# Designs tried in a protein design chat: VHH binders against o26223. Part 45

Target 1, 191 residues: o26223
Amino acid sequence: MKLLWTSQHIKVTVHIDGKVSKMDVLEAIKTRRSIRKYQDREVPEELIDKILDAAMCGPSAVDERPWHFIVVRNREMLEKIPEVHPYGAMVKDAPVAIIVCCDSSLEKIPGFWVQDCSIASQNILLAAHSLGLGAVWTGVYPLEDRVEGIRRLFSIPEHVIPFSVIPLGYPAENPGTRDLFDPDRIHLEKW
Below, E stands for the ipSAE of ESMFold2; O stands for the ipSAE of OpenDDE; V2 stands for 0.75 times the mean of E and O plus 0.25 times the DockQ between their complexes.

## First folded at step 3 (VHH)

Design i20 (framework vhh_lunsekimig_d3; at its last look DockQ between E and O 0.01; V2 from the best seeds 0.00; counts 0 for: pae O 12.5 > 2, placed apart)
Fold by ESMFold2, look of step 4:
Structure i20 (fold): chain B 191 residues (1-191), chain A 123 residues (1-123)
Amino acid sequence: as target 1 above (191 residues)
Amino acid sequence: EVQLVESGGGVVQPGGSLRLSCAASGFTFSSYALYWYRQAAGIERELIASITSGGSTNYVDSVKGRFTISRDNSENTMYLQMNSLRAEDTGLYYCAAEYSDTYYGSEPLNDYWGQGTLVTVSS
C-alpha cells in the first residue's frame, strides 16, 4: 500500500496499477459549492444510485432511518417546482432532482428526523461532488407553504414530510473556493 | 423585468469619498444576496464586498475598513460607502444579485448584473 500524495491530500489507498483515484474526504468537504447552473447532459442512473447509497449511509436517531427519496427527471414536474418554491428556480434547468422526505411512521423518537434528513441531504451533496456533479440544497422544511406545495405537486401522503429538494447535474459554473475557517468560533472547555 | 442600476460614480481626489447606489427591481430584493464588483482596466472583475439577505457583510482585504456595504430593503437599494479612496480603486463598479439561501446553501454565481458606474481617483 502506498501513499502517493502530500499530507494536504490524504487519500484512501490508491493502487498504482490502476487509474482509480478518489477525492479525499476533507478535500470534498472543503471544495463543495452550491451549483445552480447545469450542462445539457444526462446524469446516468448509476451515479444517482451511488448518491442515494451514500445518502443512506448516514447515522440516524436510534437507527430509525426515516428517509425516503423521490428521484425526479420528468421535465413537466421539474418545471412546476418554482410555482411552490421561490428559491427553486434553478430546478427547472436541472436534468434531475432528489426530494428528501421523512416517513413519520418510521420515526422512533419525535423530532430527530430533521437531523436524520439533514445528514442524508449533506451526504447527497458530498457524493454528487465526488462524482463530478454539482448540486444545491434548496430548503423545504420547516416552511409550511413549501412543504404543502411540494407535497401537493408530488402526491406525497400526509404522514410523509418533504424536507429538501436537491437539483443536480454536471456543473456549468465554477464559483471557486472559499476560506471559511474562523478560529473565533472555537471555544475551549467553556463558551 | 429584472433591473440593477448603479449610480454615484464620478471623479474624486485621492483620500476622498463616494457613495454608490444600486437600485433593484423585478425580484424579491430582501431574499437576495448582493455584491459589489470592481473592474480595473486590463483586469477581470473582482468581488470586493458582499451582504447577505440577513445583513452579514464581507470584504476583500484591500477595501476592508475603508468601504461599507449596506442595504435598504424598504427602498430596494444597496449602497457602497467608499472612504479614503486610492488611485488603485479606479475602475467600473458593478452591483450583482444572486439567490440567497442563508439557511441551506453556499454562495452562488450571480444571476443579475448592472451596467456599472465609473469611479476615477485622480488628482
Scores: ipSAE 0.014, ipTM 0.214, lowest interface PAE 7.9, mean pLDDT 84
Fold by ESMFold2-Fast, scan of step 3:
Structure i20 (fold): chain B 191 residues (1-191), chain A 123 residues (1-123)
Amino acid sequence: as target 1 above (191 residues)
Amino acid sequence: EVQLVESGGGVVQPGGSLRLSCAASGFTFSSYALYWYRQAAGIERELIASITSGGSTNYVDSVKGRFTISRDNSENTMYLQMNSLRAEDTGLYYCAAEYSDTYYGSEPLNDYWGQGTLVTVSS
């Protein structure tokens, strides 16, 4: 990976399967899609480290940075996630999943940890996409049954709240890009 | 239950025209963004045209000015008008409906696909 700074955006060059790929920030944001089908290929630890570094670079309310991450590669554990997450069936087929958690003891301002963990989750999705991987955010919080199911499965302490489960891998599908710009949602000067 | 059915494919000469239709059932059509994808032999499936629920359209550069995507919410049908067809436009054309990048979870049917319709441009 080589980082190039410009006045407009950061340019990132990565090597994927021997091929050099370049993606600017706007391209990454606009072309990222939820990916739920993965190749039977391991994701290198190097790439997971880069993704988690990016996850922790998001803004945080009063700089509380409440995030903790569980990296799950164990096939038996991945296969148990659908038992506690009704829409997590694809997780069992992923080579790895990241569980984004909030350590409530690090919270400095009530309730903003949800935004903090949302930002971290989105950064994981964007970073994965920029590195040639596919990922999907499967929601856990605020659904009580999913929160407690994930907590039980991964021995998460009471003061830590599982927020999202994000399986990732090399994509085995390509849904293409969306065009979601809606000018009717933009109000000038006033509502 | 949920179904997308493409029609209108066929064999045409270079420079010819075709109009593809995608008839939808089993979901609230007007709420979905709709897409046309093209799959050529040995090539990955490519998004070529899109139309949002509000009617905004987008095209890949290779079809801009030649293809027009449209939708009729009263008939639950999406169209692709293809003009000035080229040999490189040959392929299977799929319609798709994608509700959202939902983080609530995923259903197998959230990403709806048709079976495809074959377009062959030959001289």
Scores: ipSAE 0.306, ipTM 0.701, lowest interface PAE 1.7, mean pLDDT 84
Fold by OpenDDE, look of step 4:
Structure i20 (fold): chain B 191 residues (1-191), chain A 123 residues (1-123)
Amino acid sequence: as target 1 above (191 residues)
Amino acid sequence: EVQLVESGGGVVQPGGSLRLSCAASGFTFSSYALYWYRQAAGIERELIASITSGGSTNYVDSVKGRFTISRDNSENTMYLQMNSLRAEDTGLYYCAAEYSDTYYGSEPLNDYWGQGTLVTVSS
């Protein structure tokens, strides 16, 4: 089954079974969408490995690479995440989730870890999409209740900060595409 | 023009039931996560139920087992079935929508809001 995503200027065809043709980086960026509905199908470990490899390829402040990743496949744990994350309902329906964390002991420059983990999280989303999977970024940091909820749930040490929860799976929805280009946000030479 | 219009509020006795509706227009309904909030007098607005664009639902503990959120994309309408109503359920109920291609933050990040519908649970 092929899912056709059409909106305004972009048309994307994706197989419901997760097969996607090779796409360049601009296509991946332009056609990526948050996916919150998944097939009842397991994600192979090999794909998770590729996604995690991509997650670690982004830049970080002075190459501090503060990120850690928790890969969650346990059904009970996946079902508990929405209890501490009000916007994480879809996690209970995903076959796997990646929790992106920062080890504060690895920070070389304070505060840049947010950028580092954001880059890692975005790379997860892009890599997943390129591999024919759907994913969504659910924010944890900087909301204290979510941070502590995830921390307790996964026994995360105090010096490690959960940043995002990213459920992944073969997509079972077609949200379409959107045009986000806004020339009013572009300033030439000066504001 | 984007619109969210809540309806179905009213006065009901404890133990009674109400069904709220949120009619949406002016945007691609199926691409949005939807939320029910409520605000009691003197209390901050609180999220009580959510439904993703994919149909996954979540509830706060205080309404679990009593309230059911649902959506009909063909009618551009979200519902909240409220059973076993309690006095503490009294408040103004709001529907909200957030575009699906955003990572979820907090309440202020919702894109669209309705005007609210009043629910009063009293004997």
Scores: ipSAE 0.187, ipTM 0.640, lowest interface PAE 2.3, mean pLDDT 89
ESMFold2 (binder alone), look of step 4: mean pLDDT 80; pTM 0.789
ESMFold2, look of step 7: ipSAE 0.007; ipTM 0.201
ESMFold2 (binder alone), look of step 7: mean pLDDT 79; pTM 0.782
OpenDDE, look of step 7: ipSAE 0.005; ipTM 0.247

Design i21 (framework vhh_lunsekimig_d3)
Fold by ESMFold2-Fast, scan of step 3:
Structure i21 (fold): chain B 191 residues (1-191), chain A 123 residues (1-123)
Amino acid sequence: as target 1 above (191 residues)
Amino acid sequence: EVQLVESGGGVVQPGGSLRLSCAASGFTFSDYALYWYRQAAGIERELIASITSGGSTNYVDSVKGRFTISRDNSENTMYLQMNSLRAEDTGLYYCAAEYSDTFYGSEPLNDYWGQGTLVTVSS
């Protein structure tokens, strides 16, 4: 949400709860893990605003920036997501979820919106991690049943395509980090 | 090569206990979330318990307090300790694994599935 402060003439202090780690970019990339278990604790709107700002800072094809975001905090709506997304069971237990969408009317180059929305989704995951939150990308596009289920559940118009559902919250699990470097996948000068 | 092998099923009387094991090979076990599914006669396959790569657990209401899921990453094995067994716990128990850092995921497309082990609770 962009509207964080509702008290027009009064200074309001927002207390940021939880662990916020200072990470450089490489640490954030290497230590981010999918988190599916969340504390029963609200995520401040200020943090959601920072995450969405980061999401919109990604590159896009011909600067088309086709992404739109739905922020879901309503528990009844979160509880309905598993009905249309089989691997979205954890969403019902999250304090908030972000749905990444493509507005096809903003697309300038056919098909590149998938890369654009992938970049936005990954930026959400990295930004959440850098702010001490956990998140997971649950895939919607290109699975037709999930796309139409999410569209109907959130009244998404036909020219807008739901791409991913990303629940997030303060992590209630701590998976170990991965050593994924594989030099056999690197080819110098030629294949 | 890649395998999930369930064991520990059998016939037990109501109120009894069984411990199921799921032995994994051919992949980096510690990177995967692990699941126990149950398929009872005339009932669709149901997720009953899960354990994340970080060790967090979840259970369906019908087994909470009676079943305990655990994992041993050094042995590449997941367990389901089943106590206070009831007739309705009868079924084929399937082990499944899903790469923890995935965005694809769907119930029929868990990365790996076992063949199942039969649990029969009868007098």
Scores: ipSAE 0.124, ipTM 0.502, lowest interface PAE 3.7, mean pLDDT 85

Design i22 (framework vhh_lunsekimig_d3)
Fold by ESMFold2-Fast, scan of step 3:
Structure i22 (fold): chain B 191 residues (1-191), chain A 123 residues (1-123)
Amino acid sequence: as target 1 above (191 residues)
Amino acid sequence: EVQLVESGGGVVQPGGSLRLSCAASGFTFSEYALYWYRQAAGIERELIASITSGGSTNYVDSVKGRFTISRDNSENTMYLQMNSLRAEDTGLYYCAAEYSDTFYGSEPLNDYWGQGTLVTVSS
């Protein structure tokens, strides 16, 4: 109920590129949930373009920006993902999935590509949520069997590493939101 | 201490029914996705059914229409209603729990598994 204060969220009006946003960044971060059930409804390509633009705007170690993205809409291909990814059962029912990849030839600092691709994956989830879509990050790297399964399925070159598979669509479930703040994990000045 | 305890297994005739329960303690049950796995003789452990924190369900094709997964957050318990049982449904049934906002996989990290309950379908 609105008369019983149960939300810690504040609704703020924010100007982005001269336009008013109806969901602020903190609201998007705090209300995003993993969504695994999708409506049988097409996601417009213009929304995918906005999501991928947001994915590429994350910080990157020494600006190596090693990410590449595969956009999968083909139903037959989506139906094969669960055969090589045990967590990917929901992908076959999604209208689209994004595979986040790392081109290892672009890596400048060893190991930081994992952080770069993690940032890109999270930005995809947040951007999708802000646009009214639901999504879930299904992990691929560092699990060798999943990496090789996805590589074979999508003809990914040897020097490119599939990092995550993110199905997305208009949500057909609403798990609600949570308050995860734990002050015991915050240390002032020293451990 | 985190615990998942399965119960409800037994011996039934083909076409019979059983209801399995998985009682949970030591974590915030409502925030977890829950799974039923089956381990049959000579076959690798397989995911049979799942239910998300939001209540959405999924089933392997061989049990779809015969099995129903459900959860009761007030009792910290997950159920598997098994109808029209077949000989091939014989096996150890395990429950598992995974934080709902995970990106890892269908198998939970650490010891978020029960010990199993045996279902035998025989004439």
Scores: ipSAE 0.229, ipTM 0.603, lowest interface PAE 2.7, mean pLDDT 84

Design i23 (framework vhh_lunsekimig_d3; at its last look DockQ between E and O 0.21; V2 from the best seeds 0.00; counts 0 for: pae O 7.8 > 2, placed apart)
Fold by ESMFold2, look of step 4:
Structure i23 (fold): chain B 191 residues (1-191), chain A 123 residues (1-123)
Amino acid sequence: as target 1 above (191 residues)
Amino acid sequence: EVQLVESGGGVVQPGGSLRLSCAASGFTFSSYALYWYRQAAGIERELIASIYSGGSTNYVDSVKGRFTISRDNSENTMYLQMNSLRAEDTGLYYCAAEYSDTFYGSEPLNDYWGQGTLVTVSS
């Protein structure tokens, strides 16, 4: 009798609401959409932890890692955000929002914190999507009135700069996917 | 007020051709992705073709090679050229434009849709 050995791929599974949380990275990037309507459903703290872990995995200028995160679940605070952030109306309907901030005392090279916090913000969007959540990045910096309003509302110190507000929750809409590839944006060797 | 108006539907024989138009107003047409959907009786509306601002296109397998989507940004109009039509292509055809995926913020507008134009492919 001859026995044939086969290699089996080992998968790590995470049970979230009875579903396996697994998504290819290119699929996540291509299928993520801004989600502005959310189910009346809590987001477990464990998922927020995973999202913030992903946020902190991004590269940063000279490894300065200037980011800090405020997790907002309090209804009164979520309802106040639109008062200081004119395009943040959907935040009041979200079960949770994440405010991405820069601690300027951690800057090693001036001005690169914007790239650093942008990377963290995009990682939040992708991680949320991969976990079955929907999110949208609402811009704060560089708009002075938005920065001042959010800083005041959340008692953010003068040396800390609020960069983005990202409401998230289980999606209550499906905008579909898009194919945005444009070969005219690709330049070989020269402009 | 955003408006999308389809036209060009009608009755054609199997194997025939038809060209649909979608006239748009009330938004920055050249910046939006544009779509054709169809809805057969008793079936959920399905995406069939898309075209982006840079001209790249995408099609579902059932229409690939037979349908061509195009846009004329100077006339704010999108088109669908439908060739080699089949009975299963019968349905109501809608155009749509997608809200930009932005973090600056704009009006919280969602998908814009037309009223539909009927295409009937019959004996």
Scores: ipSAE 0.018, ipTM 0.364, lowest interface PAE 5.8, mean pLDDT 84
Fold by ESMFold2-Fast, scan of step 3:
Structure i23 (fold): chain B 191 residues (1-191), chain A 123 residues (1-123)
Amino acid sequence: as target 1 above (191 residues)
Amino acid sequence: EVQLVESGGGVVQPGGSLRLSCAASGFTFSSYALYWYRQAAGIERELIASIYSGGSTNYVDSVKGRFTISRDNSENTMYLQMNSLRAEDTGLYYCAAEYSDTFYGSEPLNDYWGQGTLVTVSS
């Protein structure tokens, strides 16, 4: 492993000698599931860096790329998230969580930051899955109570909008699958 | 064809116990998060307990330490073991199921609902 550190930004060059992805892109998309139970095992910083790199590679409306990320490893802070997120109980048991945020000062076209941050959130889930981790997207925006709760807890300024909280770790559960293909939602040539 | 059927409700004295069951059919049970809701007179339906596809559980504070939610994927059944029952536990108990790969969380807009089973705790 070779780590290169630059300024306040982390540039990580990870050599994965002998390790290959166990799935192709379609398999990753079709087999990713929400994971809410985690092993009591730390996630290496290098994997978080790879996940965040993938998060920033999504398409963005007029290339505004408004996303910012808060990485939370502090146990006391993770334990407080369920107090402001009604369905975030699993976060307190996760080794790490990523909070996806929008810096509204970077927004170039009104409203598309939601799609931008959704793309970043999904990329985090897919990247985590591809690296053998489990994660779940716990929704924050557009629920005002959740938005303000997370904002207060992490000292997020008013012009920044918390979008999602994504706990992740090594999975301690293996959810079943379901066939989600619905041909009634496909229309040929016209509605 | 999708069904959730609750059973096990009844009349009990304070401090007593009841075990509720929710039998499921017509969907891939192991892929779903499962919930117990309580509807008391004059009060909106309240989420009491949840169990996710992998077995992780959550409880509302008023029932922690007294109620235990569990699931048996081989039997397509979810349970709620209720101990140390109090008068305020009286109500209609509904089971609900939601495909667990969701980012909103458990809510009244769950995919499937049972018909409810009545629990009455003697004053």
Scores: ipSAE 0.308, ipTM 0.634, lowest interface PAE 1.9, mean pLDDT 86
Fold by OpenDDE, look of step 4:
Structure i23 (fold): chain B 191 residues (1-191), chain A 123 residues (1-123)
Amino acid sequence: as target 1 above (191 residues)
Amino acid sequence: EVQLVESGGGVVQPGGSLRLSCAASGFTFSSYALYWYRQAAGIERELIASIYSGGSTNYVDSVKGRFTISRDNSENTMYLQMNSLRAEDTGLYYCAAEYSDTFYGSEPLNDYWGQGTLVTVSS
């Protein structure tokens, strides 16, 4: 474990050697931030496996589990993603990205696949964070240009829908934490 | 302390140009997405331009082709070049910074705001 101090005097714990932090669930949720800068350091396959395991542990509608995952490490392919995803510039700098997809043939109830893949995507982010990695959710669906761009780039069949692109790496930034609690969004008993 | 300070506002005729600046301090500038907002009298504040940490940009349709957002990380400054200005561009222009979560192309929850600079387009 290495402690990094930013110019803002924010303490950042960087986990080295793929060791899992003892971060509890609430801590992971509260301290997770999108990370868009990465170290020039490879992510071990073991960590990717753990992240993908976590991605598949979320609930889905009637247990349909429609998700598929493309793990991208090829430098050329990573560098092409920003060409079809205008907000995916950081992907070219990541050592690895996970593309979350839905196989429509696995869908049991129409429309819930979005929720299922969202849960999977969020679990990827939380798992990455708990393992000392940084990640960011770049939305693909429902924007048609992004969906088709990613589809073509990775030769994704028509019945499979790319949902999100999530670059991952050891973090090279510390954005700090945010307080997003808003009591105005809480209603007691009725609206 | 975090600060965002806008400058460059003024009075211009229709068809004229202005360049706004936003000087930032107190945070890791290069890591943040940056935004220009504007607020006309009696109208809600609107997002008009975005530049992300990776350098990608986004614009609302009303300013596309006329406005250009840019950033200089070495100077901790963001800019908005405004060309072909129209009367409807009149308003208070605000600089904002955020470390955004998920990118869906939606409006961000900004962490920091400037005080604003006034742009008046009138004949």
Scores: ipSAE 0.014, ipTM 0.315, lowest interface PAE 7.8, mean pLDDT 87
ESMFold2 (binder alone), look of step 4: mean pLDDT 81; pTM 0.798

Design i24 (framework vhh_lunsekimig_d3)
Fold by ESMFold2-Fast, scan of step 3:
Structure i24 (fold): chain B 191 residues (1-191), chain A 123 residues (1-123)
Amino acid sequence: as target 1 above (191 residues)
Amino acid sequence: EVQLVESGGGVVQPGGSLRLSCAASGFTFSSYALYWYRQAAGIERELIASITWGGSTNYVDSVKGRFTISRDNSENTMYLQMNSLRAEDTGLYYCAAEYSDTFYGSEPLNDYWGQGTLVTVSS
């Protein structure tokens, strides 16, 4: 049993359990785009499980792994996110969103949780893309109004910090590729 | 819903002037970089003028000194003032918008395009 998905004219096949993708890592990185339009189609929980497994495989400072995740499928809750996140309008149309959080009680080195949660967020985006889904990172931390808005909406405790909201679904758009390589940003041996 | 609507195109004599408008809706206009593209028959679409959200402008050499791009954030409208028009300026003119502040988001939004407005310069 297989699913066939096409991104940026690249065909990818995934096992129905979500475990296997034939898109290689460099292809996934280079062809991933922010997707803000989604099909009216459920995302299987098995794919969400695989995405979250990938999210937790990121490196973390002193192995603190401070991330927690909220999976939101409730339509009423998804529709409330744009009220507290001005660039989250697309979330209302997504079948599911993942909120990446930091549990500060797990922090071992001050401030590195931001990098840890950034890594987890990027792994979610790449894993989603490799599985035939589209997603977009929407920033929450360090914008105080967004942090408190998301905290109140999802009953997040004070010791937990919402970091990002990532809606995802089957893509209903296919944006063009980007050529971002800039050799002027590469310095050999010294600045 | 994001929309860009061009207007102001038409037929004009060589040496004449036209002012194109691009009316925007459905997004925070002041946060976007805005562009004018031109498509001539048999030629790929070319970027001719840009204005950043910070107000910096850039022009292709063939229109420098003749065309002026501007924006009015209070009216959610971008303009292209075209002076000293030449036959080679004939083409479809498209406006486009790209979110330029990625600090508050992941990547720029996909290019938003208008439907185009025709400019014909003929004697």
Scores: ipSAE 0.000, ipTM 0.182, lowest interface PAE 11.9, mean pLDDT 82

Design i25 (framework vhh_lunsekimig_d3)
Fold by ESMFold2-Fast, scan of step 3:
Structure i25 (fold): chain B 191 residues (1-191), chain A 123 residues (1-123)
Amino acid sequence: as target 1 above (191 residues)
Amino acid sequence: EVQLVESGGGVVQPGGSLRLSCAASGFTFSSYALYWYRQAAGIERELIASITSGGSTNYVDSVKGRFTISRDNSENTMYLQMNSLRAEDTGLYYCAAESSDTFYGSEPLNDYWGQGTLVTVSS
C-alpha cells in the first residue's frame, strides 16, 4: 500500500485499479522474490532514501553498524559491473544499484560484520518489495576476485569491504510464489 | 548442486506419443515452478508448458489438449506427456526450474536447465 502525506498532514491511501492492497510483514517476507528484469523507469530518490533508512535499522553485533552504501545510477558504471561480477549481468539493465559495504574500522567484534551486512542486504530487498520495487542480491564477499573488482571499479578504500551488489527497479517479471516451509527442518526439544 | 536430467526423447511417427521425464536434484523440488521449453532449429527456446509449486499448469496454444505437464514431488521428477504428435513438434526439449533466490548470483544455465532431449516426429 502507498501512503502519502499532504501539506495539511493528511494521510492519503493510494488505490491501484480501485483495489486497496496492504502488505504486512509476513506477507512481504513470504512473497519477496529475486527480480532480475526491470522496467525502463527511474526509481525516485525518495524511495531509495526509504530503502536505505530501513537497511540501517537492522540489528548489528554489539551495535557496531559497520555498513556503508554506494548508490549507483550512472548507466556507464552499471554497465561495467558484469565485467567484474560474472553473475551480475542483470545489473546493467537496472535503473539503480546499491552496493553494501563494510567499513572495517567500525567493527567492534571480529567477523560479525558479515551477519551485519547480510541483515542490511535483506532489509534492502524487503523494503524494495514493500515499495513495489524488485531487487536481487548478487554476492560479492567472500569471493576475492569480485571483492577486488568492485573495489577498483568504485574506488573503495582498502579498509572498506564490498559485500553485495543489489540492483533494483520496477519489476518486469513475476516469478510467482514459492512454498519453502519444510517441517523436517524443525526439531522439538532436541536435535 | 542443482541438476536436471532429461529422458524420454526419441523418434516417433505422426500421431504417436512420448513421455519426457526431468529428474531433479540439489534443490527443494516441491517449492519450485518447473518448465518445459522447445527449441527448433534457428529459433530461440519457446516456453511450451509450465507447472507451479502448487500444481497449476499453463500451455502454449499449439500444444493445449495434446500435452500434459505433471510433477511428482515424492520422486523429484517432472513429466511432459505428449500425445497426437505432429511434425511441427520436432525439436530439442529442455526442462528448467524457476530461478532461485540465490545471493551467489545466477548459476550457469545448465544448473537450472537440463541438457535437452531430442524429439523427432517423422515417418
Scores: ipSAE 0.142, ipTM 0.545, lowest interface PAE 3.0, mean pLDDT 83

